# Designs tried in a protein design chat: VHH binders against UPF0145 protein MJ1413. Part 7

Target 1, 103 residues: UPF0145 protein MJ1413, of Methanocaldococcus jannaschii (q58808)
Amino acid sequence: MGGMITTTTPYIEGKKIIKYLGFVHGVASVYVTVKYYEDVKDAYERALRESEDTALIRMVDNAKKLGANAIIGINSNYAMVGEKGDMIMVGIYGTAVVVEEDG
Key: E = the ipSAE of ESMFold2; O = the ipSAE of OpenDDE; V2 = 0.75 times the mean of E and O plus 0.25 times the DockQ between their complexes.

## First folded at step 3 (VHH)

Design v5 (from b01 with S50V S57Y L59Y T101E R103T S106D G107T T108Y Y109F V110D S111Y; framework vhh_brivekimig_d4; at its last look DockQ between E and O 0.02; V2 from the best seeds 0.00; counts 0 for: pae E 12.9 > 2, unsure alone 64.8 < 65, grease 26.1 > 24.2, placed apart)
Fold by OpenDDE, look of step 3:
Structure v5 (fold): chain B 103 residues (1-103), chain A 122 residues (1-122)
Amino acid sequence: as target 1 above (103 residues)
Amino acid sequence: EVQLVESGGGVVQPGGSLRLSCAASGFTFSSYAMSWVRQAPGKGPEWVSVISGSGGYTYYADSVKGRFTISRDNSKNTLYLQMNSLRPEDTALYYCAKGYEVTYSDTYFDYSSQGTLVTVSS
């Protein structure tokens, strides 16, 4: 994603953390749309993927704004929301950092 | 050729129960979500419920939630709708449909059956 290193681990193997820039996050919510040709489960999985992708992009953008080249300790959660439970909300969060560039 | 045949409709008093069935043929039943749709006199079609191909996911319209239960038997290519605590406003012609699609402004149903009539009256 635009050169941003993303990992669920608290550090990146072989790279030294030069600077901690702080907490970053992205959140996205998507209504589940069921297509006539698909299983409902596939519609939910599609909505989840879309929400995840959007949330991740937003987190990465926030990290870039801080001058980060990596996000560590990434975690996520999701929930079914909306009056009918027809919306998937995903939150992705991590720590924006600056790691050593490859020589 | 997709074929859907509904049955189980009838006349019941308010608070009564009915169980609708839909026999499906002409496609791989378990691969598709199935829906129930109804049309009351003088009203447009209303989506009632949908179930995933595997049966693992179900959705209900607010108007029937808690009272209706959609289910399926993929070994029999049959869709069911258990209707409890029926109300006069549930009176409608009920259709089963292959799949279900919601767009930003439209709801699409793929069905061509005659439906089964449910009448709830005292």
Scores: ipSAE 0.017, ipTM 0.277, lowest interface PAE 7.3, mean pLDDT 85
Fold by ESMFold2, look of step 3:
Structure v5 (fold): chain B 103 residues (1-103), chain A 122 residues (1-122)
Amino acid sequence: as target 1 above (103 residues)
Amino acid sequence: EVQLVESGGGVVQPGGSLRLSCAASGFTFSSYAMSWVRQAPGKGPEWVSVISGSGGYTYYADSVKGRFTISRDNSKNTLYLQMNSLRPEDTALYYCAKGYEVTYSDTYFDYSSQGTLVTVSS
């Protein structure tokens, strides 16, 4: 219901921005582990999905602590890292704002 | 309490060098990957570099490869970014960030930083 609006655009149709609260981010890293019952492609897809979900949750939590009800301009970056290059790192970031109905 | 404090920023001319430091406390530093993120005025943030807990693996964004070097001294709980051949495009607020190594089902990150400003101009 009254949850956090998230968007890649710099505005939200039908809303006006009344307060800019600043930069927020979330970062997640996971090791890719291939389970004996799956192929390598599925393992990488699962690791990516988990990293994205976790990074998003962290970013939203940080925005809530600033008093935001929306995050605009969301973007992401991905890297293969880790001790042996076997870890996916995902960063998700945006601008925390407060919006109201326009009109 | 996890603390990350950046320092070493300043104003330099194009082609100059700076070394950024990130002092870490409140956690076992050597157990975690560390990263640098920068945000230029009016722009979104960009991951610059990442280093593994042991220091054996590094990653660099294409925009800084060959010019920047990430390193760490685990005995001093300090992360570094050596920036050489600086360009006006490197002007930004630079943050360090702490990572967790996590499993698929319970991954979270806790980052705290103030950032240090780097200005490259003539």
Scores: ipSAE 0.000, ipTM 0.202, lowest interface PAE 12.9, mean pLDDT 77
ESMFold2 (binder alone), look of step 3: mean pLDDT 79; pTM 0.797

Design v6 (from b01 with S50A S52Y L59F K98R Y100F R103E S105D T108G S111Y; framework vhh_brivekimig_d4; at its last look DockQ between E and O 0.08; V2 from the best seeds 0.00; counts 0 for: pae E 14.8 > 2, placed apart)
Fold by ESMFold2, look of step 3:
Structure v6 (fold): chain B 103 residues (1-103), chain A 122 residues (1-122)
Amino acid sequence: as target 1 above (103 residues)
Amino acid sequence: EVQLVESGGGVVQPGGSLRLSCAASGFTFSSYAMSWVRQAPGKGPEWVSAIYGSGGSTFYADSVKGRFTISRDNSKNTLYLQMNSLRPEDTALYYCARGFTVEYDSGGYVYSSQGTLVTVSS
């Protein structure tokens, strides 16, 4: 995702926040599919990772549209959905900002 | 700020039982999967169990299946681990974590630095 700095912290060491661009998020949903040769735990872990990665990419893309070069305070939430409870929905969010070198 | 506080650990003989609690605050508890992770002395962390936000689906490491039961009370913002048929190998510091696993490192996962100590001895 190129030049986008992402962090869970409210600040980036060595950088100054010069503009706050607002709330940004990405959402993804993935069905959990258990392959015949894998443990069910592995299938859920894979689905979680895929959902998180997809949501992150979408959040970064949305931040780029706002003109951000960083996203701070990143957090996530999860929900189980679907008729059998077999779909993971992941939301990732943060604050899109513009940063410059601190000096 | 996300806070997770574990309690309920102690010393127990092999074959005994303990129930761990994890009090959560600073986030919408019911929206997150929760997990238990343990770390034995001199070992790396080991994922133990997980439960989805609604409480509908539960998952267990092979080493604890049939002996441990994860549960949650979303009205009390509390996660539980009922531990039965305890073995010396279950001796560890136990922590709760928000999310499916602490090993996932892209964000949104947290664990308590305190944990609660479970000692299963002689």
Scores: ipSAE 0.000, ipTM 0.101, lowest interface PAE 14.8, mean pLDDT 78
Fold by OpenDDE, look of step 3:
Structure v6 (fold): chain B 103 residues (1-103), chain A 122 residues (1-122)
Amino acid sequence: as target 1 above (103 residues)
Amino acid sequence: EVQLVESGGGVVQPGGSLRLSCAASGFTFSSYAMSWVRQAPGKGPEWVSAIYGSGGSTFYADSVKGRFTISRDNSKNTLYLQMNSLRPEDTALYYCARGFTVEYDSGGYVYSSQGTLVTVSS
């Protein structure tokens, strides 16, 4: 994602954290369209992947705005939402940081 | 710099059709899902439709299903919204947005700054 380092760990091996920039997040929702898939699982998995991708992009964008080159401690959650409960909402969260550049 | 510029809005009678376009620049268009969002007078933003980066999946709000069609041309960095069977309740300022969500205000969600006005009236 444009050189942004992303990890679920609280640190990056071999990298010193120079500055903590703060909490960042991304959220996205996707409708689950079951009728176009033979297997219901495929519909839900596709919707989940799409929402995850979008949410991740948003979190990365927010981190970039802060001047970050890495996001640590990334975590995520999801929920079924919408009037009919046919949307999957994904939230991705982390801490934007500046780590030392490679020599 | 990310830029999104809508066009194609106008005044139409109920039952009429319009086709909106959104020209995108400043990012790798094909890597992002895209959405249409609208805001009617006196109401908050409403998510209308979305399409994934590859164009393989499209999604619609219940209020526009069967009437609106979202599409994209990644070779032209352009998003489209074909609106048929328009109704007075479709009257709104329509925005192009990068991403797919029903969120109303987020620092990570890129909206167009201008939008294109669609007015449906007799």
Scores: ipSAE 0.020, ipTM 0.248, lowest interface PAE 5.2, mean pLDDT 85
ESMFold2 (binder alone), look of step 3: mean pLDDT 79; pTM 0.802

## First folded at step 4 (VHH)

Design s09 (from v2 with Y100R T101Y R103T; framework vhh_brivekimig_d4; at its last look DockQ between E and O 0.05; V2 from the best seeds 0.00; counts 0 for: pae O 7.4 > 2, placed apart)
Fold by ESMFold2, look of step 5:
Structure s09 (fold): chain B 103 residues (1-103), chain A 122 residues (1-122)
Amino acid sequence: as target 1 above (103 residues)
Amino acid sequence: EVQLVESGGGVVQPGGSLRLSCAASGFTFSDYAMSWVRQAPGKGPEWVSYISGSGGDTLYADSVKGRFTISRDNSKNTLYLQMNSLRPEDTALYYCAKGRYVTYSSGTYVSSSQGTLVTVSS
């Protein structure tokens, strides 16, 4: 009962893939809000971190529902959206799999 | 130095309720997502719940949906977990973590505390 293994690579050293469960995805979007007296760069970095965190955990939760113990080939894309370009949208995706010890 | 101090654990009968708190210091609390993680005796850690830095997004493990509620008060640097309808399988050491729960191969597990014990028994 460890946590979900996540990687950008197509395999996990020391493990073998015994099932491919399919594509999984997590999406999040967050408005960039500048706090009073805050450097605007900090506000953008905070919004990006928040959207990435939320998107990633959503993807992991979706993979768990499929019965996965790992996600391989993870990739992400980002966009600035919204009327003023003040919302960051993040999509994180990968392939849900079941792995076991190799050997 | 990041510090997280949990409290509110205890012994409760099945069906009971507890509210856990996590006092945070040493970082800008509102900038970071927070998670609750639990570890039953002799088992590995299990992610329980997540809340985004702003508090606008929450997520729960299937085993606790509808029974547990995560919340935060960014003005008090405090994270909460309201636990209702407690079951014996909820017995565990509960701790809060800065960020999301990430394990094995490519992530870091961020936990700065020893947790608070919840025991559900008759």
Scores: ipSAE 0.099, ipTM 0.555, lowest interface PAE 5.9, mean pLDDT 84
Fold by OpenDDE, look of step 5:
Structure s09 (fold): chain B 103 residues (1-103), chain A 122 residues (1-122)
Amino acid sequence: as target 1 above (103 residues)
Amino acid sequence: EVQLVESGGGVVQPGGSLRLSCAASGFTFSDYAMSWVRQAPGKGPEWVSYISGSGGDTLYADSVKGRFTISRDNSKNTLYLQMNSLRPEDTALYYCAKGRYVTYSSGTYVSSSQGTLVTVSS
């Protein structure tokens, strides 16, 4: 994603954090659409993946705006929402940082 | 019944502009986010852009960021896509869809609407 390092860990091996830029997050809510050739289960899994991707892109964009080249401590959650429970909401969050080579 | 009718497609040269419209009916338009999706010949559907119900939040695919602008007029139940600096790779059938985000990463998009064709060629 444009060179942005993303990790669930609080540190990046071989890198040194030189600046903490703050909390970043992205949220996406995706309607589940069942295509004619797939099972309902697959449709929900696909919706989850795409909502994760979209939320991640938003978080990365927010980190870029801060001048970050990495996001650490990434975590996520999701929920079924919508009037019919046919929407998946995903939130992804982390800490935007600037890292450089360590050593 | 939910109805979405796309319009505004046509043939343009590279670098040209088009403005697509989507007329929505059968639901409270302002309560729902909307998306544009496109499908090029021989390719799977691609999500293009989203806009929140109020219009205060927008998102774009990297492939169109800086060139396309999504907007809406809730008083007219209409969704728009302003497309500038068009490229041959933008050639596709364009669809609007109800939802904050719409999943079109794989497979064939099946829409109740016919979409609107955008052709970019010299």
Scores: ipSAE 0.017, ipTM 0.277, lowest interface PAE 7.4, mean pLDDT 86
Fold by ESMFold2-Fast, scan of step 4:
Structure s09 (fold): chain B 103 residues (1-103), chain A 122 residues (1-122)
Amino acid sequence: as target 1 above (103 residues)
Amino acid sequence: EVQLVESGGGVVQPGGSLRLSCAASGFTFSDYAMSWVRQAPGKGPEWVSYISGSGGDTLYADSVKGRFTISRDNSKNTLYLQMNSLRPEDTALYYCAKGRYVTYSSGTYVSSSQGTLVTVSS
């Protein structure tokens, strides 16, 4: 059973690209909130992870809607925005493709 | 040890409603995104809905958009799925998944239970 493959590589070993569906992306932003009992570093890492998770699933969902079963060439970009650098923004991008077994 | 226990399934008539719950333990629940996944008899798993760790972002499969609502109570370590306007096609075992569930990717679905059965029949 094939599944959605996500990779930073420009190809997938053992798979043949039969269709290029184009550029896909997912973007998310999360405000950093520091809990009473945690370090500021931990709060930023939590916000980054949350933003990354949301950006990734949005990209995968966009690829799925195009009929893709794989995303290749994935890259991520991270930014701290806002007056105090208190919002984490993540963009995740790749190329949606349809792949099948080489043989 | 990560443990996820689904409940709330049952038999309901078309047009009915059910609320599913997933009790999580063994990790800091609020730090992880959660998803609902279902598997109908004879079919592969289908991703249903996503919620970010804080609950600030949600996403839905087109097949359930407008009918299902995902939510979480981080103080109770519990994930919910409110299912309205149920259809026979919604009949499936429902599972909750921890973290970054990438749709159609093998090895990203995390559940230690047998799921909760939802049957929509007349």
Scores: ipSAE 0.383, ipTM 0.732, lowest interface PAE 2.7, mean pLDDT 85
ESMFold2 (binder alone), look of step 5: mean pLDDT 79; pTM 0.788

Design s12 (from v2 with Y109F V110D S111Y; framework vhh_brivekimig_d4)
Fold by ESMFold2-Fast, scan of step 4:
Structure s12 (fold): chain B 103 residues (1-103), chain A 122 residues (1-122)
Amino acid sequence: as target 1 above (103 residues)
Amino acid sequence: EVQLVESGGGVVQPGGSLRLSCAASGFTFSDYAMSWVRQAPGKGPEWVSYISGSGGDTLYADSVKGRFTISRDNSKNTLYLQMNSLRPEDTALYYCAKGYTVRYSSGTFDYSSQGTLVTVSS
């Protein structure tokens, strides 16, 4: 296989699930800082994208450690934490599986 | 329009070093994770390395761990790949790519630049 398949669906068209390896997740947090050339909205969106990218990578690494070649049923949660809501946390989770060609 | 321009490739002997650069424009560079991808002659593309938008997280393909270092300078909109202890197997056209999707692609990557050629030979 050419890499990890990641999907929000409970199956992968054209693939057969041959093994369920269990729950996997990744968590990341980023402090929000506003740069001089951006609006507050842009700063929050940038922090969210960065946190999401990091959380996804961590989830995939955890799945690879289990021997998975795909993650299905992916979902994500976002939270603002800290007394001033100045840190964004992202959790991404799914089910690690092994898939093969259906045929 | 997103523009990525790679440079720094060349011909080196085994054990040598090169530093690749990627100049980015047309988007807010610090908002996006970046990756390096390579394609060896006659082979499909291979993801090499990833760096988060802040630079706080990095990942490497097993084939390059301990030899390559990815970094970025967000004030200059530039991505770097420091390549040490180069091997003949590292010979490839190297591309930078916006985002993290290339790490887990099924065999294709979203890169549209010309890349920079690295040749490792005696």
Scores: ipSAE 0.000, ipTM 0.153, lowest interface PAE 15.9, mean pLDDT 81

Design s13 (framework vhh_brivekimig_d4)
Fold by ESMFold2-Fast, scan of step 4:
Parts: C-alpha cells; sequence; structure tokens
Structure s13 (fold): chain B 103 residues (1-103), chain A 121 residues (1-121)
C-alpha cells in the first residue's frame, strides 16, 4: 500500500474494517536549542515539529510492518521533560487496521 | 517558495550503487525533517527513508534497510540517499520531500520530475 490513512476517528466512513492488527505507537524526544536567528518560542516550536514528525513516522512504520493500510483512533501526548524542561517528548498511538471499500 | 531538485539517478545493473542528491532552497533546511519517496512503474508512492532535521534520527523501509543510507549536509542544504546492492525492484522515480508526507495520503502529489533509477541487466 502506497498511502496510509490516519485518523482520530474509530472508523472510516465509506470503508469497512476487515482486520484489526492491534495497538501501534511512535515516541520521539528532541532537545530544545536556541539558534542565533530565532527566539525561544521559535526554538520550542521547531523542536515540537521535529519530535512530532519523528513520532508519527515511527507509528506509521510500525503499522506498515503489521500489514496495515490505516490507523484509527489516533491520539497524541506532548510533554516537556528533562531537568530544565528543555526536551520535547511526543507520543502518538492508535490501532492498526486493514480497510477496504464498503460494498 | 520551497524548491527541491533531485539528481543522481541513472541506469545500473543489479548489485550496483547510486548516490542520489536533493538540493533544497526557499526554507531553513536544518529546521525540517526530510524524506525520500519512490514510485515504481504501475505502483503507488512508497516511503523509503526519513532523517530528522538535526540528523539524529533515521528510519528506513524494510525493503531497503541495510542497503540504503540517508544523510544530509545542512551547511550545503543537501539531502542524500546512498543506494547499495541495488535490485530490479528498486527501479522507480525517486523524490525528496520536506517533512513526512504520508500523513496526507489523499493529497500526495509531486510537482518536480524526480530522478529516475533503473536497475536492469
Amino acid sequence: as target 1 above (103 residues)
Amino acid sequence: EVQLVESGGGVVQPGGSLRLSCAASGFTFSDYAMSWVRQAPGKGPEWVSYISGSGGDTLYADSVKGRFTISRDNSKNTLYLQMNSLRPEDTALYYCAKGYTVRYSSGFDYSSQGTLVTVSS
């Protein structure tokens, strides 16, 4: 499958779930470092984007390894961790499934 | 305006090697993750590899793991894909992408030509 349908919903309208493959997740963490051309707010947003992208690709990769073509029920958790709150951690999870056209 | 220009493709025999390059402009390259995506004749797009903005995290599709290496040179705004032990199944147009494009499966399209890799004896 070329594409992976990703959704926070428990089903996909117009699609039939033909197989449940189980829980999948992706986790990533990125240290916040402020570059000379940005302020602190921009640095945190950049770290969040990097962490989110990495967590998402890891979850999708795990779903593909199970043979999924969709992930449903997706939720995400965000945290600032580390001794100074200087690391962004993102966890994304959902249920890997196989779907096909309904009817 | 974001610009991505792929190069380095060609014709190679099975077991050969190629190095693909992607020259990026129009954005702060080091701030964004990058991916390689390929589309084989008659098939849909397939994600190949990912590298985080810092270069600290990399991921590979199972079909290429151990044979392909993704890397980046942030000082030159360039993304690379070193392809070793090439197989006929690797024949495809290869595209670089800003970030992770598989999130928008229904909106997945390419404006650039990509770079063609043909593995054939």
Scores: ipSAE 0.048, ipTM 0.503, lowest interface PAE 6.4, mean pLDDT 83

Design s14 (framework vhh_brivekimig_d4)
Fold by ESMFold2-Fast, scan of step 4:
Structure s14 (fold): chain B 103 residues (1-103), chain A 120 residues (1-120)
Amino acid sequence: as target 1 above (103 residues)
Amino acid sequence: EVQLVESGGGVVQPGGSLRLSCAASGFTFSDYAMSWVRQAPGKGPEWVSYISGSGGDTLYADSVKGRFTISRDNSKNTLYLQMNSLRPEDTALYYCAKGYTVRYSGFDYSSQGTLVTVSS
């Protein structure tokens, strides 16, 4: 998507890290509701996708606020919470950096 | 067979307004976050805005914050982008995309987009 490079790797091939801006996080939680046209497994997978998307974009937004153009070393944690395991929580984190062409 | 059809683009003068629409089919629209992305001639894609599947969370690029509003109507499987106070720099091909996650091989964008030209 043209503004922010995101990767699980600790470096970006062909790029030079010129600044380390620090750790960034994105956290999201979504309640699981089962719709009439889906199985319970599908409902949980849907909630997971929404939680992941929201957590990722929040992390990217936080990195942009620091002046980053890349996030490296991305990792994620997943949890089910609530009395019935009815909320999916996703935490995604990485290191915000500024990179330039290596040349 | 995800299908996304953008519309509502056109030619407008600086300071004008346009409302873009994206008609979605081939997937359960309310289950997915949606994004607007734009690409100006000769430039790479730029993410513009995001809305969660429920509509409860929205995010905007700094360049459009306060001027653009993203919304959705899950009963009509339609995504909207209200664009106010348009600038020449907003001239681009606009397309909608399913989601925003590196874990799913990026955006799912199968449409030709809708062209917005801001000129005086």
Scores: ipSAE 0.006, ipTM 0.298, lowest interface PAE 9.9, mean pLDDT 82

Design s15 (framework vhh_brivekimig_d4)
Fold by ESMFold2-Fast, scan of step 4:
Structure s15 (fold): chain B 103 residues (1-103), chain A 119 residues (1-119)
Amino acid sequence: as target 1 above (103 residues)
Amino acid sequence: EVQLVESGGGVVQPGGSLRLSCAASGFTFSDYAMSWVRQAPGKGPEWVSYISGSGGDTLYADSVKGRFTISRDNSKNTLYLQMNSLRPEDTALYYCAKGYTVRYGFDYSSQGTLVTVSS
């Protein structure tokens, strides 16, 4: 209902792509903070999820600024950065498009 | 003004071959990557293939890999798509596109070239 459609697929079934608006991405980084009750593994996975969510939101906002109503071909890159690998960086990218009903 | 003119489409039987051409003008052809995109009736556009400006790097959609070959002749400002082992599912209007970058997008203003693989 007027919301942004996001997909890893190169097309949206039942929709017609009427404009390609170009590449969009969102980048986020989160420091890993291990809580007393947490395994280190769980802390890293939590930081990854949060970084991914932030990157996705930023990508969607960038697509909206271009006038898109969908993002297709979404993919992501992950990196461990910092002296101790204590920051997770996520880049999420895709193609901003305008779609409408295919008939 | 950028102009792209596709040609070479036609009617062919399953297993047949066609070679599509795209004549480019209005820009320095060798400086830009080029793509082929197709749109079948009742479906959205599907990216088919990509070639770098130098021709040294090529990419293909999984649906055409091993059957289609993209190439270019920078001296003639022409992009090609050699289509072998054609299938009914390859029936579509085929378009060439300048690059596949944020800067350029895809232009639907050209008429494309129709490929029909026997009913």
Scores: ipSAE 0.007, ipTM 0.109, lowest interface PAE 13.0, mean pLDDT 79

Design s16 (framework vhh_brivekimig_d4)
Fold by ESMFold2-Fast, scan of step 4:
Structure s16 (fold): chain B 103 residues (1-103), chain A 123 residues (1-123)
Amino acid sequence: as target 1 above (103 residues)
Amino acid sequence: EVQLVESGGGVVQPGGSLRLSCAASGFTFSDYAMSWVRQAPGKGPEWVSYISGSGGDTLYADSVKGRFTISRDNSKNTLYLQMNSLRPEDTALYYCAKGYTIRYGSGSYFDYSSQGTLVTVSS
């Protein structure tokens, strides 16, 4: 078993898709907090990375529950929400599949 | 160079508890999510738990939910895994990983070059 292959491509070279399991996604939101020693830009970039990481692992976990070993066609949407645009929201989605070595 | 050093493993009886630690260096620890991954004898690696860079979000494999707790101390660059109600099937070498575990050797942050820490649950 092991890890999950994640890709924005519609197929994986050297692998064959043996089963399509369907749509999967992950969503996360993170408040932007600016520490005294950092620029506002750096704080937003940190919040974006955290939101992306959390959204991605949630999608991967959902794919694993379907029995997938790969996610193809991955795409992402980003939004700034909250009263002052102080929350980064990320949605990541793709198609859960089962792949095997070609041959 | 990213370095991760696991510790805290040992031999315990079923129902026992252990706390694992991972000392991180070579990167801005608080900027990255961290995961725990385990590999039981004769099996492939299994992702166990995830914690976001701030510690605000956590996620657990179904096999450990309610028994394990992941945490981090960003001031000490240290990741923890509190393991309670241990079972024989939890016997494995435990690794910490930068980010989430994807496929080892294909651009994932799961790195077998760290030694890991051995947990043995036996009566």
Scores: ipSAE 0.370, ipTM 0.700, lowest interface PAE 2.7, mean pLDDT 85

Design s19 (from v2 with T101S V102F R103T Y104V S105R G107S T108G V110D S111Y; framework vhh_brivekimig_d4)
Fold by ESMFold2-Fast, scan of step 4:
Structure s19 (fold): chain B 103 residues (1-103), chain A 122 residues (1-122)
Amino acid sequence: as target 1 above (103 residues)
Amino acid sequence: EVQLVESGGGVVQPGGSLRLSCAASGFTFSDYAMSWVRQAPGKGPEWVSYISGSGGDTLYADSVKGRFTISRDNSKNTLYLQMNSLRPEDTALYYCAKGYSFTVRSSGYDYSSQGTLVTVSS
């Protein structure tokens, strides 16, 4: 299973960290476009979800390249850019690690 | 409820092509990223590809880059995987997933899908 444990915590209960691989991040940006069937609020929420999802999977892929099976200490930053705040940018970051069962 | 129905699998020769489809219902399809995940015989699930809700961003596992193409038709609520230059090691049950993959943020999403079987004979 190409499994990747992702957590905001600095450790994973029941697991031991056997190697620290370092800082990883993912960044994404999405223009907000309002579809005919949605409100402006819904369009922004959709853009936020899309940007967050893309940023997270990019971070996970970067961690996999380092040989990680987990990312700890995950945090995120959000920004709205452009003259009318019409581009959503998301950065997600954490520490790539290798973990195994404790005990 | 979220419902995903995969189709398009079959038996092909090495070097052949297949196009998988996934019909989605129970959610606003265009609002969500989608992924393809496969499970080879005797192995655990492996993430294959990702596409953002708008279709503007795609990602691929290193093993399929340049051979597979993920796409979507939001007007038809359908996800696709075009598989070219198929290899015996691509033999697996293929599943579509709402979100990134079974082992990322979308991990733990319930699905009742049986997947679609792809067999590459050598």
Scores: ipSAE 0.000, ipTM 0.273, lowest interface PAE 11.6, mean pLDDT 81

Design t01 (from v3 with V50Y Y59L I100Y S101T I102V D103R T106S I107G G108T; framework vhh_7pa5_2)
Fold by ESMFold2-Fast, scan of step 4:
Structure t01 (fold): chain B 103 residues (1-103), chain A 123 residues (1-123)
Amino acid sequence: as target 1 above (103 residues)
Amino acid sequence: QVQLVESGGGMVQPGGSLRLSCAASGFTFSDYAMSWVRRAPGKGPEWVSYISGSGGDTLYADSVKGRFTISRDNAKNTLYLQMNSLKPEDTALYYCAKGYTVRYSSGTYFDYWGQGTQVTVSS
């Protein structure tokens, strides 16, 4: 109870979709900053993780507001944006649904 | 040697306020998102609030929106949770957690590096 099932699949094995609540998405952007103790790839990976987590949490929060207990068909887009391409932007979207055990 | 030390819990009456603190050490605090997670007696963990590494983005569980405020002081390596208008339902052990993720189909991943701090709301 209270958990949100998140999946890229259009259905959840063993579950029945009882309501379609509609589109949900989350977007986030973070600047890449390189610390003295890391190389550039590590800095980009850290920024990507932060952007992904923020985007995903925003999408989940939006789904919860609709009364969903699952998000299906999740997809993501990644871009490098900003004046110098030094910002990572992540967009994640899916369909908010209510699911129950399939009898 | 990652360490998160929670403090500020206690006993208050309904309608009261408390401010929780989490002192972080052993990692570059400003580079990581932080969360507050609570566990009430006999229940599973409940995510409460999220703050990005820079502090520019925050999120709250519906149960605490408008009552709780998450913040951080990156110069002091400290995370805060200001809790106002406390309810008996807020009674729980509160944990400071690094990050937040729902990348798994089953839900949420948190790591706990502290003992937690007990919040009890009763008359």
Scores: ipSAE 0.013, ipTM 0.392, lowest interface PAE 7.6, mean pLDDT 82

